VHH binders against Peroxidase 8 (PER8). Designs and how they scored, part 3

Target 1, 290 residues: Peroxidase 8 (PER8), of Arabidopsis thaliana (Mouse-ear cress) (q9lnl0)
Amino acid sequence: QLRHGFYEGTCPPAESIVGRVVFNHWDRNRTVTAALLRMQFHDCVVKGCDASLLIDPTTERPSEKSVGRNAGVRGFEIIDEAKKELELVCPKTVSCADIVTIATRDSIALAGGPKFKVRTGRRDGLRSNPSDVKLLGPTVSVATSIKAFKSIGFNVSTMVALIGGGHTVGVAHCSLFQDRIKDPKMDSKLRAKLKKSCRGPNDPSVFMDQNTPFRVDNEIYRQMIQQRAILRIDDNLIRDGSTRSIVSDFAYNNKLFKESFAEAMQKMGEIGVLTGDSGEIRTNCRAFNN

## First folded at step 3 (VHH)

Design c4 (from c1 with E99Q; framework vhh_7b18_3)
Fold by ESMFold2-Fast, scan of step 3:
Structure c4 (fold): chain B 290 residues (1-290), chain A 120 residues (1-120)
Amino acid sequence: as target 1 above (290 residues)
Amino acid sequence: QVQLVETGGGLVQPGGSLRLSCAASGFTFSYYDMGWARQVPGKGLEWVSYISSGGDTYYQDSVKGRFTISRDNAKSTVYLQMNSLKPEDTAVYYCVKDQYGSGSYEFDYWGQGTQVTVSS
């Protein structure tokens, strides 16, 4: 059972230690927030927030990291550093799954996003299977996206907050948005810029939020309204009748976006969690206990 | 084997300019985001600037307007043009390879750095 202050009796410095480690990495590199948001998204939507994504593959057994869609997930060393310090002060107490959730929350606040509390008490999963990885592509329709998010307990408003909030920081590789470069409805100046950026070999990257690429704010929704969304999935949100008003509300009300995004992130961090005596408390986030 | 070789550092007076270069090898340079980080004497590493593989740039507030990052994918080189240098810019400057900007100092920085000293 997840609760606020789960570690207050068993590891009182748990959240402070994670927060300090995250701050030290973020202070050196502002892209840490994008990294951790992607990590938590990819972990939680695949068999729940059980840190299955963190498991390294072996020559004998692949893991979720073996899937191409996860090749770009990064920041594992941040989780490792937090876990190493936590194991010194509170052995076998704080789960890797809780570290991911706390680290992502703190990185959002550092990037100017909402500050919010998370419940803890997650335990780590005992499985990391490539065949479990099912992620939405960058070109899916709003109807497909609504069905997918509904299947994991999210309404349309939380879906719009998660998609936009997750894309307000970070990069996209050119192979993921060729359909947008060819779209005459895209802002013409941005289209020309992206065509030049994507000329190079080896799948160049661009910022998903062209204006405030390192801030968790509502700018991505304002970019959607201006026909400047990089990914088709983002552009579809302003074009579809079921999501258009939500995009507009977020674009013109940053406070509403932050409140909605905080609630959405809290809810996402609680998908399919293992608690009580299920799963384990790993001593190494990259490997199962034996 | 990833190698990043930084050059262009030196002693310069306040208000002066330096251009740092980073020659990269051992990976497909055009695929990776690149950046510059600095180690100030007695302090930790801090990021300075970032350039995506597509050419989008970003700067830490303290250097914005004074520093310019650029890349030449054909030469596998990233540059940092440093103008209006201040004593507080004195540091060892490291070129970092950062695929999505993760910039872990023990993982994604492979060079020995180049010393920049700003003093009279």
Scores: ipSAE 0.013, ipTM 0.469, lowest interface PAE 8.6, mean pLDDT 87

Design c5 (from c3 with E99T; framework vhh_7b18_3)
Fold by ESMFold2-Fast, scan of step 3:
Structure c5 (fold): chain B 290 residues (1-290), chain A 120 residues (1-120)
Amino acid sequence: as target 1 above (290 residues)
Amino acid sequence: QVQLVETGGGLVQPGGSLRLSCAASGFTFSYYDMGWARQVPGKGLEWVSYITSGGDTYYQDSVKGRFTISRDNAKSTVYLQMNSLKPEDTAVYYCVKDTYGSGSYEFDYWGQGTQVTVSS
């Protein structure tokens, strides 16, 4: 049972410690918001927000980190630092799953996105299996996305807020959008720029939002309307009748986008959570307790 | 700019009492939640108590009923009254300040600390 103020009696400085750690990392590197958004999404859509993504593989046990789709997830050291400080002031009290949710929320606010409250009381999972990792790819159709998000309790509007909102910051590697580079419907000037950028070795990356790559705002939806979306999954949102009007609504109303994204992130952070006596409170976010 | 100066520590017998004071400067004191944390030898740093800008108080389970936190906004001072002290309370006690103002329990500054030793 998640609630606001879950740690008020047991660890009152919990959210402040997480916020300070996140700010210190973000102040040095604006890409922290993109890293934490990706981390929370990849954790929450795989068996719920139980910090299963954080578990390191061992010689006898692979983990979710072992799958290629998670190779680009980063920011684990931020969660580790927050957990280390929390264990010093409030031993065995604050779950890694709550740290991820709080850290992601704070990083969104730092990047100019909405400020919102989250409920806490998550407990950490006891399982991290490669076979559980099922994530949407960069080229999936709107119909596939709707089915996937509906399976976890999200409507179409919330889906558009999460897919686009999650891509307002961060990068995509060139291997993920070769179909867009070859698409004559993509803005011709941007397409030429991307062809040049993607000629380099080691799978170069580009910002998903070409105009405000470090701000959580509605610019990504304006890019969709202008045929400038980097990923096919984003471009599909403006082309499909089920989502087109929602993209337009967000593109022309940043306040509406921020409110919708905040609600979407609150719901995302509550998927399949463990509470009460389920799961555990890990001492180390990267390893199960005994 | 922000300064937190702790006083009131010392050596006491088990069952004794001490009152810690924290003089704050460099910010609008009444807007911020304040608290106390302690560094226990061999156990590391742990929170002790918090008081919101509105006066609500919170305590670690091990100190409930024995410790009382209070604040005087006119003097920009936070206090920790410690009664029925136990050897386990031996620690360096730190005053802490909230980062984002009232209601958020955020902190960003720690004082220099004051030693409390409970021994016979």
Scores: ipSAE 0.000, ipTM 0.112, lowest interface PAE 19.3, mean pLDDT 86

Design c7 (from c1 with E99D Y100F; framework vhh_7b18_3)
Fold by ESMFold2-Fast, scan of step 3:
Structure c7 (fold): chain B 290 residues (1-290), chain A 120 residues (1-120)
Amino acid sequence: as target 1 above (290 residues)
Amino acid sequence: QVQLVETGGGLVQPGGSLRLSCAASGFTFSYYDMGWARQVPGKGLEWVSYISSGGDTYYQDSVKGRFTISRDNAKSTVYLQMNSLKPEDTAVYYCVKDDFGSGSYEFDYWGQGTQVTVSS
């Protein structure tokens, strides 16, 4: 089972090594937090936090990386570097799934988000199939989101923390929010700006949080209240009666948001995990052992 | 082959201005987010500004109101207009290509840098 301090006896420097690798990458590029948040979410909601997302496709075996929804996932080199260092000091000990969870947690703290502990003891999955990839799109209704999150054990408040918190950093390409730039309910100045930015080819990107795009803070919820949410899925949270009060609570209380987001991230990192003798400890995060 | 070539650095007095340019080649420039980072002696690397492919801009608190990042997609160039320069802005400035949304496995790419010295 997962526990705090799982590696204290088997690999005492495990979390410090991951933290140093993550800091070195984040120090050179602030978008690391957005990359790792997306990586962990896409891994955990697809058959659990088992590092199935990290598996490279082969000519005989496609993987989760083969689906279009995962083409934009990045940061695999960060996980590889941490794993390589960990294998040198603690061979066959620290799972890729734990590295993803620790790395994401540390990247949140670096971006000004909450600091929190995670339980470890995950083992790596033996499966990575394109057909398993079922992810929420940028235009889904609140009702659809509630059903999806409920199916993996999350209540409405946790869902609002994860959807909004995950979008407080990072970008969205114009093709993902054409419905918003045509929506007269969107803030008129922002809508005019986005129509200009999204004119023409090349599917340009814009910050999902228009004010603090590199900080994990409650600003995304304030943007929702101001009719400035970029994605429909975010805008829907302020418009729906089942989520509106939660958005307001987070928008006006950054401490509450950070506490809720930390708890949500802890719970997300524990979805469908393999422990004990299940799965394996990969030696290469991108390939199954033998 | 991705190439980023920074120019425009030099010696200026406090309160002066410089415009840095980064000429990009080897990729579809208009698709990628770009930024500027600086290496300050004794302080290490410090990210200063970012511009998305759609034109959204972001600035570190220390440069807000003084620096302006912009891009010219037709020229495959990103700029950093630096006004009201201070001695603490002295650094080697690097142009950075962010691979977000590119589908590649490269995380970022750095040019060779251009030296900015603010001294009397």
Scores: ipSAE 0.073, ipTM 0.571, lowest interface PAE 6.6, mean pLDDT 88

Design c8 (from c1 with G101A; framework vhh_7b18_3)
Fold by ESMFold2-Fast, scan of step 3:
Structure c8 (fold): chain B 290 residues (1-290), chain A 120 residues (1-120)
Amino acid sequence: as target 1 above (290 residues)
Amino acid sequence: QVQLVETGGGLVQPGGSLRLSCAASGFTFSYYDMGWARQVPGKGLEWVSYISSGGDTYYQDSVKGRFTISRDNAKSTVYLQMNSLKPEDTAVYYCVKDEYASGSYEFDYWGQGTQVTVSS
């Protein structure tokens, strides 16, 4: 039921409207790509890509936004702006879940990542429960990560593309990588820099990709090989026998990384989707239709 | 109440230098990533530079090597040192604050702006 060109007959300008809104936000702020990557991942791994993450909590009822793991998710206003414009042109037609997927795809291309097509036809979910939020942390072992990704249909290669690709942009707070700062295997100059950056209270942030923090490219895998990975999970990918060769392949072949990341993002966007008559088409991405 | 107050703008000749300052209040300054954006006549709003709470810096290609961003957490202040200024740097410069302290990056608050004019 997901298909290419789903909106060709019902809302022909759907993807161009989303793309223009995303470009306008990205043009003002290059960090939009990191924001939308995190948004789509956090939405899709919790009960499927159904835009349940977008629901605001109410006085009576918490939502997925109430969970601490989602406190750093942002970019909701980008989705809102695209939805508002789409509702004027094509009322009750384009789902919030499709807007998230299209927006994330376009933001990847803007940041120098791969260009790829996505299938559309998602419908929006009717639930957003804090208890459904189960996300991996940055300190998990490769074995734990492989098991978790396999449970949602991803093989090892796709997992390496998603974890590394998602970390090519964005920051990590010092509390997430204290184990790396004390690791003698980390590049000594970078370790000294991070010890200085992480002094004091207030949990400072650093770029996950120290060289190209605003480009979706294979540089993060090159940093892994150079013992410069910020997060434990990223460092573990180059050290574990199950993932080492894949990291090496991506580090030395940006075209292969881009192709693999595009395929991974296509598959990510299709997890547990609602289609046909399931779910709804919200008129406001932050609230159920009743 | 979040407040960002920019100062240091003015008229300067091509090749000159200016130092912008942004005094921040109403939030725990050292928690947040900060930046500078500019509104260029005829081009719209452009991001210029970013500094993480840990001190990592990033620059748009057009200003790299000419501009330097820095922060003083004790004074809750962000600076932008602008050298080798060009006519195309003429803009209103805005100090910006990231919305969240948890590794997200939306600029949620903008100051009043400070005008920089590079002309002979």
Scores: ipSAE 0.029, ipTM 0.543, lowest interface PAE 7.3, mean pLDDT 88

